# Ledger of designs, part 110: miniprotein binders against q56419

Target 1, 326 residues: q56419
Amino acid sequence: MEGRTLEEVQEEVFKRHGVLVPKKELEDLAKALEEAGLLLTEKVEARLKEEEEKLKRERPMRLAGLSYPEGEREARAFLEAFRASYPGEGEEARVLLMPHLEPSRVPEVYGAALAALEKTPPPERIYLVGVAHRPLKEKAAALPVPFQTPFGPALPDLPALQALDALLPFELFNTPLAFREEHSLELPLFFLKGRFPEARVLPLLVARRSPELGEALKVVLRDFPGLLVLAVDLSHVGPRFGDTPLTRTLAEEARRRDLGFLERLAEGEPEAALAFLGANPTRIDGVEVVASLLPLLRERKGKVLAHRLDLEAPTLSAVGAGTLVL

## First folded at step 9 (miniprotein)

Design i10
Fold by ESMFold2-Fast, scan of step 9:
Structure i10 (fold): chain B 326 residues (1-326), chain A 108 residues (1-108)
Amino acid sequence: as target 1 above (326 residues)
Amino acid sequence: GDLIERLEELAEEVIRYLKEHGEEELAREIEEQIKDIIEALKSGDTESAIEILTELAETIARVLHRLGAPEELVYKVAILIYDVARALGMSPEQIYEIAKRFARAIER
């Protein structure tokens, strides 16, 4: 589901389990899920259309009171606590790579990002590039509306977004519903808006590598200068991500792959970073973002400020997170 | 959508705001420029329509910024301008120039 065809589901089951599920059996399962309210029905379609209309006006907070405080005062104290969790000084960033993982899991990594923002002059705009966790109609998308935060709304840079749209071979504003629940934008945005309250934002999602996005962004950034933020997590290992339980060896491999990837990016060698990962066996979700943004990352040297592989013991899984300035 | 309908929506939004803020003369000037675009389109002179729209976009942005117009209005107007530009069949380079001029006009 979520844009997968019945034929695609049938093919995946065959690849994983060596069993070809009859189409009628999959249709019966789909009907049962529909009756349980898990598949799209006329009523669900009506609700999605209503939600889509609301997203034409603003993007509300979804994680307030869960991942960060709802009130401005509490949100400010929360942000300062994260900064305090990182003992180092920041570095000025023209490009910032930061995580979108639950902040409380990796406070020192978000603290490193805050330290970098502290050393960075306030930008006119922030190009915030996250990872799509829902299907997009195109390789990438943007939502040109205010994003609510505890620090007030993060306003879209509409001229820069429309300039970007004009240079792309596809409609940029193509999947509003993908932004309804998207932590890869919401969580970094909390920190970015707290530090740069007057900066406008270009909220961008990448689903599949789009070299045309990187080429267009290179042109747009020249005329609409701003801070480029890659909001990506690193290795995803363990059963929570469709893998075997985390072992010490797998954790060491994940850490090695995360750091090797970041170090090559820090040397201004994004193609070498991608080549180092090969088939991406630990599932670094930043691969598609980096592959899309190659023209913006080449020959930019920088520094890895922090890295952590966060263990989720109950699921025997782990997610890598890092902060890199370029 | 209908190109002329978008131009009329643009005129309605901008002129209403200007009149509410005592800018009667400027409202008349902008109304005349939008009518000039419509007349150029009706006569098949798309090149003149494009030239007028490009200058008008910058003028509208500058005036709304000067008067402290709400962000919601500025964005609505920008969307209407770019919808018109796309409907006119403007090239990516021409639309990019409109976006650039609009952005410069609203910068602090």
Scores: ipSAE 0.083, ipTM 0.657, lowest interface PAE 7.4, mean pLDDT 87

Design i11
Fold by ESMFold2-Fast, scan of step 9:
Structure i11 (fold): chain B 326 residues (1-326), chain A 108 residues (1-108)
Amino acid sequence: as target 1 above (326 residues)
Amino acid sequence: GDLIERLEELAEEVIRYLKEHGEEELAREIEEQIKDIIEALKSGDTESAIEILTELAETIARVLHRLGAPEELVIKVAILIYDVARALGMSPEQIYEIAKRFARAIER
């Protein structure tokens, strides 16, 4: 228990000051930091309250100038370059699975998603389901505010969000701060807003499997039809993710697991897709999203358009990415 | 300049300690890896330099732990590795990953 807290403190100190403090020194430092950290805690709490208040009005861009261009013209050119990286034609999507990792690492996978969006009639709304990278107070959350993009603000579908909230056994708008820095929504949204500038959005995060979310979404989608987007990455392998260094065999296994998972989803068999992953479902961050959305994925057939296992040579690690149309 | 100087300091500290403890073969391997980093940097291949440094950090940590190196030396070596990583333009997240691998290896 204490080891987890110390690891979090160690990571925070490293990110702020660029040094790793040995665990045995942290116990004495924790006492000194408690006395000095009361002042720091008050400043942090004040800052978090201010950020939470700002999030009641809008969600600003965080990755503009880093993962995508800030200007609209440059953003359009960037989008076109990704589409050009995929040589195939897309297919119409009612459900789209696409990645949320850094786009420049898997341009052909995002290009496949863009190809699918080109064949898809403009939806009135997009149900954008990402993965929480920060703790949520509940299993899932949403933020009912405009999300800024280089193509203008993506406006929330307030009636649909309110309908969803009413059907859930927990408060849907429960953790605004979790949305302040969330790439699993921001990166797919860049592509979705570029293609469908008029569509309203339901920005949803899943932290743990929530079957009640899937059941509620099935009802809401019937009354408020739209495009369902699962913004999920696939296999996470190697030391960066608490695994052994990547080998040829482990890379082949990761590709097999990713493709087996996607192909079973494409056959309309999401339970079989989850079962195929067996005892190691945590290697794919889409597991909790798929498990939550079972009622929306059953008996819906489609096609895998692209898959890539992206290698992080410096860490001997890899992340899988794919585009699936249902 | 600055970066190469830090790599040379890292080499001197680690190789001296290994030779003092009879690890001549590992000392030669580490010396060669550091030379490979310097050569990659001279050729503008920063990506290869980062890859070699990441692997080297974990190797150094394992060896120092196995030999029971003093804490002061371990900390000094870790700081030199992090200084090299910063000079290479690695992000705080990438440097933290090297630091985690180093710490994990030391505890093994």
Scores: ipSAE 0.000, ipTM 0.110, lowest interface PAE 20.7, mean pLDDT 82

Design i12
Fold by ESMFold2-Fast, scan of step 9:
Structure i12 (fold): chain B 326 residues (1-326), chain A 108 residues (1-108)
Amino acid sequence: as target 1 above (326 residues)
Amino acid sequence: GDLIERLEELAEEVIRYLKEHGEEELAREIEEQIKDIIEALKSGDTESAIEILTELAETIARVLHRLGAPEYLVQKVAILIYDVARALGMSPEQIYEIAKRFARAIER
């Protein structure tokens, strides 16, 4: 808890530095720190309000120059290099599961997604469903503004977003700030916009399982057909994610869990995929997305194109990534 | 050259993120620590560079975790830190110690 007494602070300073700080000086310091804390809180609140207002107009790139090139020509070359990293041919996708992990860590997995997009007819719109890495006011959210990319802005499908909002028991556009820095949307969107420059986008975040989102999306997709993209990573193992250090056995278990999950999705059995993970202590951030989208995944057969468990030896940790076409 | 470039990339990633989140004082402190690493390296004082990097890694991890930084950024920053450590000639045991401290800072 907060709340060391003034006397305890005075004693600790004396023990460490051999100096007795007068009580009044400690009181004045505490008051100044409280006042500084209030000023910092007010300043932070003002900045958040300013950022929220900016997000009403557009969502700027945050990862340009970091995870992908800022310039269009360089971005195009970067995307083609990822496609070249995957030696196989793709399959046509109506539903695409792809990662949102740093692309340079799993280039062949993103390459497999690009291969699938090459075999897919250009959609009029993309339902891009990512994972919320910041709290949402509701179980899910969307941001109905242009998302900037090196290939130009990805425009929102306003009619489809409004139709979706109307079917939900909560306000869909509920947490704009959650989209300010959200790599689960930005990284897949880079690849999707590069392949389908004319497609409009529904940028969706899931924080907790929302069966009502899946039911609403099933209705909206009937009237506004498009490509459904689940931007999810798989196993998160090791100290970096609150687990024990990665061993060969734990890595093998993570690979088997990832592949068992993806294989059951590919058989059109998403409930079986979730049940397979039910007793698994390994974190898969895609669970809440899959659980929300059950009505769109049932009886839809497909193929696992790629899987990799990306090992980070210095942290004794790993993250699973895969590409699945349904 | 390569090592200085990695340190500049680390500075760019972290300082930009901190400034965008209103942590200008911490951004300045981190910039100064990275400059201290570069100066130690220019003078051939690799031991001081290693000490500063170890302290900096924990500070960055704690701040990124406190601000709720996204997984990709935490991952990229960690990789940059470990790449700098390898370029400094740190042993696997020394790099593991930094990784362990970084992991503990972001876990809590």
Scores: ipSAE 0.000, ipTM 0.123, lowest interface PAE 24.5, mean pLDDT 84

Design i13
Fold by ESMFold2-Fast, scan of step 9:
Structure i13 (fold): chain B 326 residues (1-326), chain A 108 residues (1-108)
Amino acid sequence: as target 1 above (326 residues)
Amino acid sequence: GDLIERLEELAEEVIRYLKEHGEEELAREIEEQIKDIIEALKSGDTESAIEILTELAETIARVLHRLGAPEWLVQKVAILIYDVARALGMSPEQIYEIAKRFARAIER
C-alpha cells in the first residue's frame, strides 16, 4: 500500500478500460477484499485443524492412483514389475538407503531396493526415515498412527516410538500436518509394506540435522531391533531447483558427487561422506538425514546396488537416486 | 554387577558436571541418593530402588535445567537413566516416563 493510492488505481482502470470507478467503490472493494482475506484465513485455519484431528486416527493414501495403483492386486503387479527392472541380486540389509523420487522415473533403483529386501529376513519393525518437505516444529517428527497402503495399513510400533520419544529433548509427535502430504514416507512405504506386510513401522521425518535423534535411535534399535531405511534422494540439479540449466559437465559432476557420497557410506565412513559433499557443491536432500544418523552408520560396510541421474528434459533439471545396502 | 556399574556411570557424569559448575553440596546429595539405590539393590529391595531412582531423576533434571546444561549432556544422562531403569526391571511406561522427565528438563 505504500506508494499506491486509490487515485492511481482509478486512473489505470480509466486508461485501460475507459471506465471511471468512483473512489468510494474502490474503497469498498478494497475493504471487501481485506475482509474476504481475513475470512479465508479463518476458514483455512479451521480446515487445517480438522485435518490435524483426522491424522490422530490414521494417515490416508494420497498418491494412490497417481504414483502407484490403489487396488491390492494391481499394486502387487506394479511392485513385481519394479523388481523385474533390476537384473541383479540383492544383498541382506541392516540399513537400506533408497529413493523417494517418483518410482516410474527410476524403476531400476527401486528394483535394486526390492532385490535387497528379498535377501533381508522379515524385520519386526522398520525405522523409515524420510525428509520433511514441509516445516516441522522441531528438527524431527513422527506420526504414531496406521499409514494406509494398497497392501493394508502399516501399523505403528507404539512401544518403540514411545521409547524414542522418551529419549529426545523435544516432543517427537510435534507436527501431524507435515505427514498429510509426504511422499518421502509414502512412496518407500508402498514398497516396504508390499515386501514385509507384517512389519510395524516408525515413520520419521528429518527437517534439520538432529544428532540427538541418532543418539536416541541407537538406544531404541538395541532394544527394538529392526530394519533402518533412509528414504532420500541425491543430487538436485537445474532450474527447477534454483540452479543453472543442466549441461553434460554438470550431470557428470552430479553423478560423481552422488557415487562419491554413497561409496563413502558403503565403507562405513559417514563423516567422510558428508565432508566429501562439503568439498563438492551439492543439493543432496539426504545430507540432513545422514548427519542425524551418524551413530547408526559408522563402521557398517556395504554395497551400492544402483544409481541413476534422472533427467527432466522439459526443465533441463535432474535428480539423483540410488540404492545402498549396509 | 552391570546394574551397579551403570549407576556409577550415571553418578560420574552428573557429579562431574555439577562440580565443574560449583555445585559441590548438590553433588554430595546426589552421591548419597545413588548410594541409597545401591544399598536397596544389595538388600533385594527393588521397589525402594525404583522409588529413589525416580526421585533422583527429577532432582537431576531440575538442577541441569537451572544450570542451563547443553542438550547433549541432558540426553546422555537421560539415556543412562533409561538403561538403569530398564536394568531394574521397571515397566516400559515407568521407563519412558522417568527418561522423558529428564530428557526434556531444559525445554521448560
Scores: ipSAE 0.485, ipTM 0.783, lowest interface PAE 2.5, mean pLDDT 86

Design i14
Fold by ESMFold2-Fast, scan of step 9:
Structure i14 (fold): chain B 326 residues (1-326), chain A 108 residues (1-108)
Amino acid sequence: as target 1 above (326 residues)
Amino acid sequence: GDLIERLEELAEEVIRYLKEHGEEELAREIEEQIKDIIEALKSGDTESAIEILTELAETIARVLHRLGAPELLVQKVAILIYDVARALGMSPEQIYEIAKRFARAIER
């Protein structure tokens, strides 16, 4: 009813139902609906405040029983099955790029990430950088609480998180609710915690380019060394993502775009990787993350271990996923 | 939030844990240091309060680590220390220094 007068509402009811409702009854109804709407808004706000308060203590699992098993034994078997899906050997990672889409859709790609983690010495901490799927109050955010997993809680590295916050021109812990349902952190974390159960975590979300985040992270990583993980998906093409139906040609273009992007990152040329994407960089989740982390990616050479463009036939859409070690 | 209330909460958490684990002398020492911070603040000597807090943060971290304190308690104490530091108006550089010292003390 926004922008509608009572007279317009009265006229519409008359046209649809042949009844002329007295203006006072419409006013009383509008007031009752406004009161109900206010109460609903207050109830929603109260619920969100409760959820926000809970997130000050811990971040519970949201995808257990859906994307991965809830029980530790079943979770371990699940993880080993994904490793077995990749026939190759991994490479040691100082920086790991891995996907965050549903693991069952790209098991070989997650298997390649697991292979790389097997070759990597256990880090004391993991800088896990995902993509915000909900608005953040600032360009980036973190949540300094234990994240529950089937392998036990992934504990936050509070000193490193506080050191990072101190160097940033904005409050790092600015949007707790954005972490309530965030698969770009939860899904990679399942695999990372399974492989490095003792590692502390810095769970970070990027919404928009933040060069200041990259500069601060470069300083923090010097004093608090750890594994840097970029949890990003690649091309998003087709109607499910507001695009035209996928054709063979468009799928080939998406695959070439993904591989060209990853290969330039592997050469230690992240600016060239961003430039290669051209006019439609937002079709790759990783653009804002890579653009924020440039100081950490320059001059680091590595290897693309796996890539897949996963086709979603019912929607004529596809999502690219890759594993890159730097 | 009241800065003194945060300091009292920090004292309550740490001193209770230490006393429960037979560290009566360390509990007294930490209680005295927190009282010194409160007295410095009441006299307007913020510089002394900052210096004492920086040293106290490392001491608390070291003691809790030595006693094998639960990680959740260590995390709660760290958050309280950083809340106090921010309330004192400590610079980013000073807070970064506390973070480094605390991390070094609890390193696994």
Scores: ipSAE 0.011, ipTM 0.525, lowest interface PAE 9.6, mean pLDDT 86

Design i15
Fold by ESMFold2-Fast, scan of step 9:
Structure i15 (fold): chain B 326 residues (1-326), chain A 108 residues (1-108)
Amino acid sequence: as target 1 above (326 residues)
Amino acid sequence: GDLIERLEELAEEVIRYLKEHGEEELAREIEEQIKDIIEALKSGDTESAIEILTELAETIARVLHRLGAPEDLVQKVAILIYDVARALGMSPEQIYEIAKRFARAIER
């Protein structure tokens, strides 16, 4: 597919249409297409630069009116409906694992997270760690700007972000564009900002396993105490994710793997949780986040509040979601 | 105390790496600078300790970069420098300034 020559193009036209296009005409067309492509590339680059400059000021809402309401009043009612969907009591969290899957698909799981936040004293700051769905220049990144929400802007904790940046072997603020559209931060942030409107935020993305991030965060959390939130989904199974169609047996296996993973984290054994997944293979997007944050998860005991494997019948696929308090 | 222990750990990590890479004279220089910080602290001269630490951090950053030191070592040294600066009572702005110069020298 790459590296088609003008001679190959000329030959293909001849074979299919019996017409020999003069090579000079193909060369002229190729030059015109290349020039148009360069102009398009320049316009794309200019637009990306403009978007990147906008992200130096703020991160706008992308999912308002789609995944949650735009207006503050409607957003608050929406959030309270999610809390009501979970009949249990929460527990105080120092570390909270919650999903970033579309909330309407797993309302009781988000409700469990809200129940935990209800029992948690308002933190001065939230370390919100999500999963990068776009490439990062480094293993992890952060964006030190206000993130817009229906409840007002979530303000960055600049001193804590600067301390974190200083302790990492790479530039923390390395890929602003990766934050332009990132539901693993935006969706949990909606719930966190609704519950803790005064808390500042450290919005962090993990693309690949970064033990150095965990080591740096351990130091920063000591000096800048706050709530650590791991915004991760669990099993991704079925054709939508490149796997075989979901069966009842495979769904039961996915539920078992998710719960086995969460239970080991709840025992303060994150290495055992990762080893369990290695022995029981599945696609879990939280693996890289948990592996990066080992120093913050070891010997922290807690409780699994909720788990759901959300079935997408048309695609015979499913995504696991859970709420864990440590 | 704890601060002196952090400085000794900093010395151990950096000097070991430098000696392993044939930089014995530079290792000796850094060892003496750390001793100077400890001596300043014992005499109650915190301002001199801060000044020497700032110069030392810059020197360590440049040499680790020049030698292509592993990222885990660079981070360990950065954490030790951060802990020392914090223990010296430096402001967040001062700590950030030292850390930024450290990161910049290592980046390339």
Scores: ipSAE 0.436, ipTM 0.752, lowest interface PAE 2.7, mean pLDDT 87

Design i16
Fold by ESMFold2-Fast, scan of step 9:
Structure i16 (fold): chain B 326 residues (1-326), chain A 108 residues (1-108)
Amino acid sequence: as target 1 above (326 residues)
Amino acid sequence: GDLIERLEELAEEVIRYLKEHGEEELAREIEEQIKDIIEALKSGDTESAIEILTELAETIARVLHRLGAPDELVQKVAILIYDVARALGMSPEQIYEIAKRFARAIER
């Protein structure tokens, strides 16, 4: 009770319930509640440590049966249906930007990513960079364990992860619990593993701008070449995201902002892409990822394959999604 | 050739920082150790070069930690040490240990 004495608590109880509680009983109750609170905190800490220990062995599927099928056969059919949703041909990718939004909401955007993967030679490893939706102890993190998928476990590239860890001024493997429920990695990984079953993975999360991550990745990619995947969503507009209800005009503005951002990335000008967002840089969740990976995106030209602004009608809100090949 | 250039870059970055923070004697000592690595390489004594590099990396890590060096400098030096170790043919395990020990040049 902030700023309240036992006498004030006693008076409040009397006013509300007509009962005068002796100060000693209130003191005893407060002590018992505090002791119960401490025990509960200790129990929660023990549970979290147990979950951390489990994550040292593997990362289980969390969205199987919800966002994609659990069975391998059904998962394969599901993936092929997304590819069929995109009528175009892909382009070879050395860097792929794809969404992590619920796949069923933007099937043609994931289909475009699959089309690009079909034109891409199978990489030995995939650098999968997602967005942290939970706090990290450092600006970025990785989890060096197998990630389960319906197509079998996606195995970590331990030598490449160790090289990356060694080149960073912070511990890379710093927040295992942040990976327990992380759709920005799990959803893209489903599609990537389905297309490149033999590729190893570096599952990376960015919470805040980390130029040192980009500098380290530039060195590691030279020695451990692979496919770089930025798993990011674009504009977040409407009341769900602290904005005004979506109108046709605001939706067109969001589409133009998304495409302007992607087009500048496609020209190999990531600083210009960030600047183009102007006063609304926080409305694209990929901003921190792009800002961290500048050294890997400069001077690399490519093509925007797909874009959609998906309406969430109940909240008059929308999320942008796109596929960009560099 | 290239390896010697990387060692010279390492020397320039570290020695400049140390001199800026009043560690003139340590700067001289590190400069001499780097010269010893270069001479060992020129004579084909890769084993001695690896031994000196390992000791040097530990010394640099302790000093940069004590002086509160910025993360950018720590990372630059870690990258240089990584490049030198790779050029010397060190094992992935040896490279990881040296670079990690250096890159984290902090004590909890």
Scores: ipSAE 0.337, ipTM 0.716, lowest interface PAE 4.2, mean pLDDT 85

Design i17
Fold by ESMFold2-Fast, scan of step 9:
Structure i17 (fold): chain B 326 residues (1-326), chain A 108 residues (1-108)
Amino acid sequence: as target 1 above (326 residues)
Amino acid sequence: GDLIERLEELAEEVIRYLKEHGEEELAREIEEQIKDIIEALKSGDTESAIEILTELAETIARVLHRLGAPLELVQKVAILIYDVARALGMSPEQIYEIAKRFARAIER
């Protein structure tokens, strides 16, 4: 009915059923449907408010039983299986770039991240920077509550989060609902909590480039040292992402673009990495994160431990994933 | 108006929590300090409000930490303190010093 006049509805019913429905009955029906829509909107708003209140206490698991096991024992075995999928020893990380796509699609890439974590001294806190897949009221946000995992709750580093909030020109804790379902934090956190069970976490989301976030984080990291984790995926190619169908040539180009980006980051040249992508038409969701964190990435040399381009044959699409230590 | 209302509501919650945990004397002291901040805000005496807020922030943080208060309550207190500090026009450096002192006091 939306976009149709009452006269058009009345005429169509008459043509199909030979019955002239009084205009008053159609008006009453339209009003009843509109009132039902208002009630549904009120119920949706009440539900969102209820969920926002729950997020003031904790962030529950959403992907348990789907992307990782619910039980602690099964989760531990699952994590060890991912580590076993990577034959290398890893390297110590002060900054770790790891993926956030479905782990089962790139097990060796997550295995490389685990290998790096094994070589890294246990941090007191982890700055976990993911990508917002839902709108934020500001360019970035954080949620200062325990995040549930199969290994127990990952506790927020409240002192460090409060210090960060104080330095920003906007409210850091601005969009709790954006954290309700956010795999770019939940999936890396599963692996990080499994390896560093005592570490506190700063769960951060970037929606748009925020240089002020990088500047503030540089100051906070001085007083609250910890491991910086960039949870980002690389190339997104094919029809699933609004691009042309994947060919062998396009897949090879995507691999080269991903590696060129990572290699420039490994040389401590994040501006060069961004410029390289600007000259190439691939979409990488990590661009906004890297652009926000420039002060933390400059002049840090490191190593690319793993890279894979995950191919989805049914959609003729692919997503790149990599592990980089700095 | 809104900021003062939020201060009064959170003050009631904190004071109730302190009394429920046997800290009646401290609840009275904190209630008086919050009233002083509200009075300074109403009179437009931002300098006095800043001085009282800085002292109160550290005091509340120490007490909530000592009592093992829920992180939800500590979070509400911290957010309101920083909202008040920003509303009073405190410099980023001054706000960061309050944040560091609050952080050290709660040691969480």
Scores: ipSAE 0.000, ipTM 0.306, lowest interface PAE 15.4, mean pLDDT 83

Design i18
Fold by ESMFold2-Fast, scan of step 9:
Structure i18 (fold): chain B 326 residues (1-326), chain A 108 residues (1-108)
Amino acid sequence: as target 1 above (326 residues)
Amino acid sequence: GDLIERLEELAEEVIRYLKEHGEEELAREIEEQIKDIIEALKSGDTESAIEILTELAETIARVLHRLGAPYELVQKVAILIYDVARALGMSPEQIYEIAKRFARAIER
């Protein structure tokens, strides 16, 4: 009915059903639908407010029983199986780049991350930076509540989060609902909490490039030292992502693009990594995260431990995943 | 009024916790500092309140850490200290310093 007159609606019904509906009945129906829509809107608003209030206390698991086991014993066995899927040894990380793609699709990449965490001294806190898959009111956000995991709650580092908020030109705790369903934080956190059960967490989401976030984090990390984790996926190619169907050539190009990006980050050249992507245009999930964190990535050398382009045969599409230690 | 009421409620919880763990003298000192902050807030003497809050934040964090207080209690204290600091009109730099001192004091 949008943009149509009552006369046009009446004529359409007559043509399709051979019935002439009186104008008064159409008016009454339109009013009833409008009133029902208003009540539904009020009900939806009430539910969203209730969900937002719950998020002020804790962030529950959403992917337990789907992407990882709900029980602690089963979760531990699951985590060790992922470690076993990577035959190499890790290296100590001051900065860790790891994926947030469904773990079962790239077990060796998550295994490489676990290997790096094995060689890393337990941090007092983890700065976990993911990608916002839902709109944020600001360029970045955080949720300062316990995040539930099968290994117990990952507790927020409230003093460090408050210090970060104080240095930012916007309110850090600006979009609680964006954290209700966020796999870029939940999936890496499962592995991080399993390896560092006592570490507190700063759960951060980046929606758009925020140099202010990187500058503030550099200051905060000096006084509140911890492990910086960038939870980002790499190339997104194929029809599922608006591209042509994946061919062997396009897959090889995506692999070269991912590795070229990661190797430049490993040389401590994050601007060169971003420029490399600009010269080789494609979608990489973590561009806005890397661009925001430039001050933390410059002149920090490291190593690419693993990379995989995961092929999704039914959609002829693929997503890249990698593990990088700096 | 709401902030002062929240401060009074949390003060009772913290003081009870300290007394239950044999820290009678420290409970008295913290109670006195909290009363001084409340009085400064009521009288509009924000400068005195800022001074007392800065010292209290570090002291309370050290004690709660030493006693192995549950993180839920530490969380309530940290949130309220931040809320009081903002209400007092503290600058971002001053709030940052309080957060830094609190974090160092609860270091594990």
Scores: ipSAE 0.005, ipTM 0.431, lowest interface PAE 10.0, mean pLDDT 85

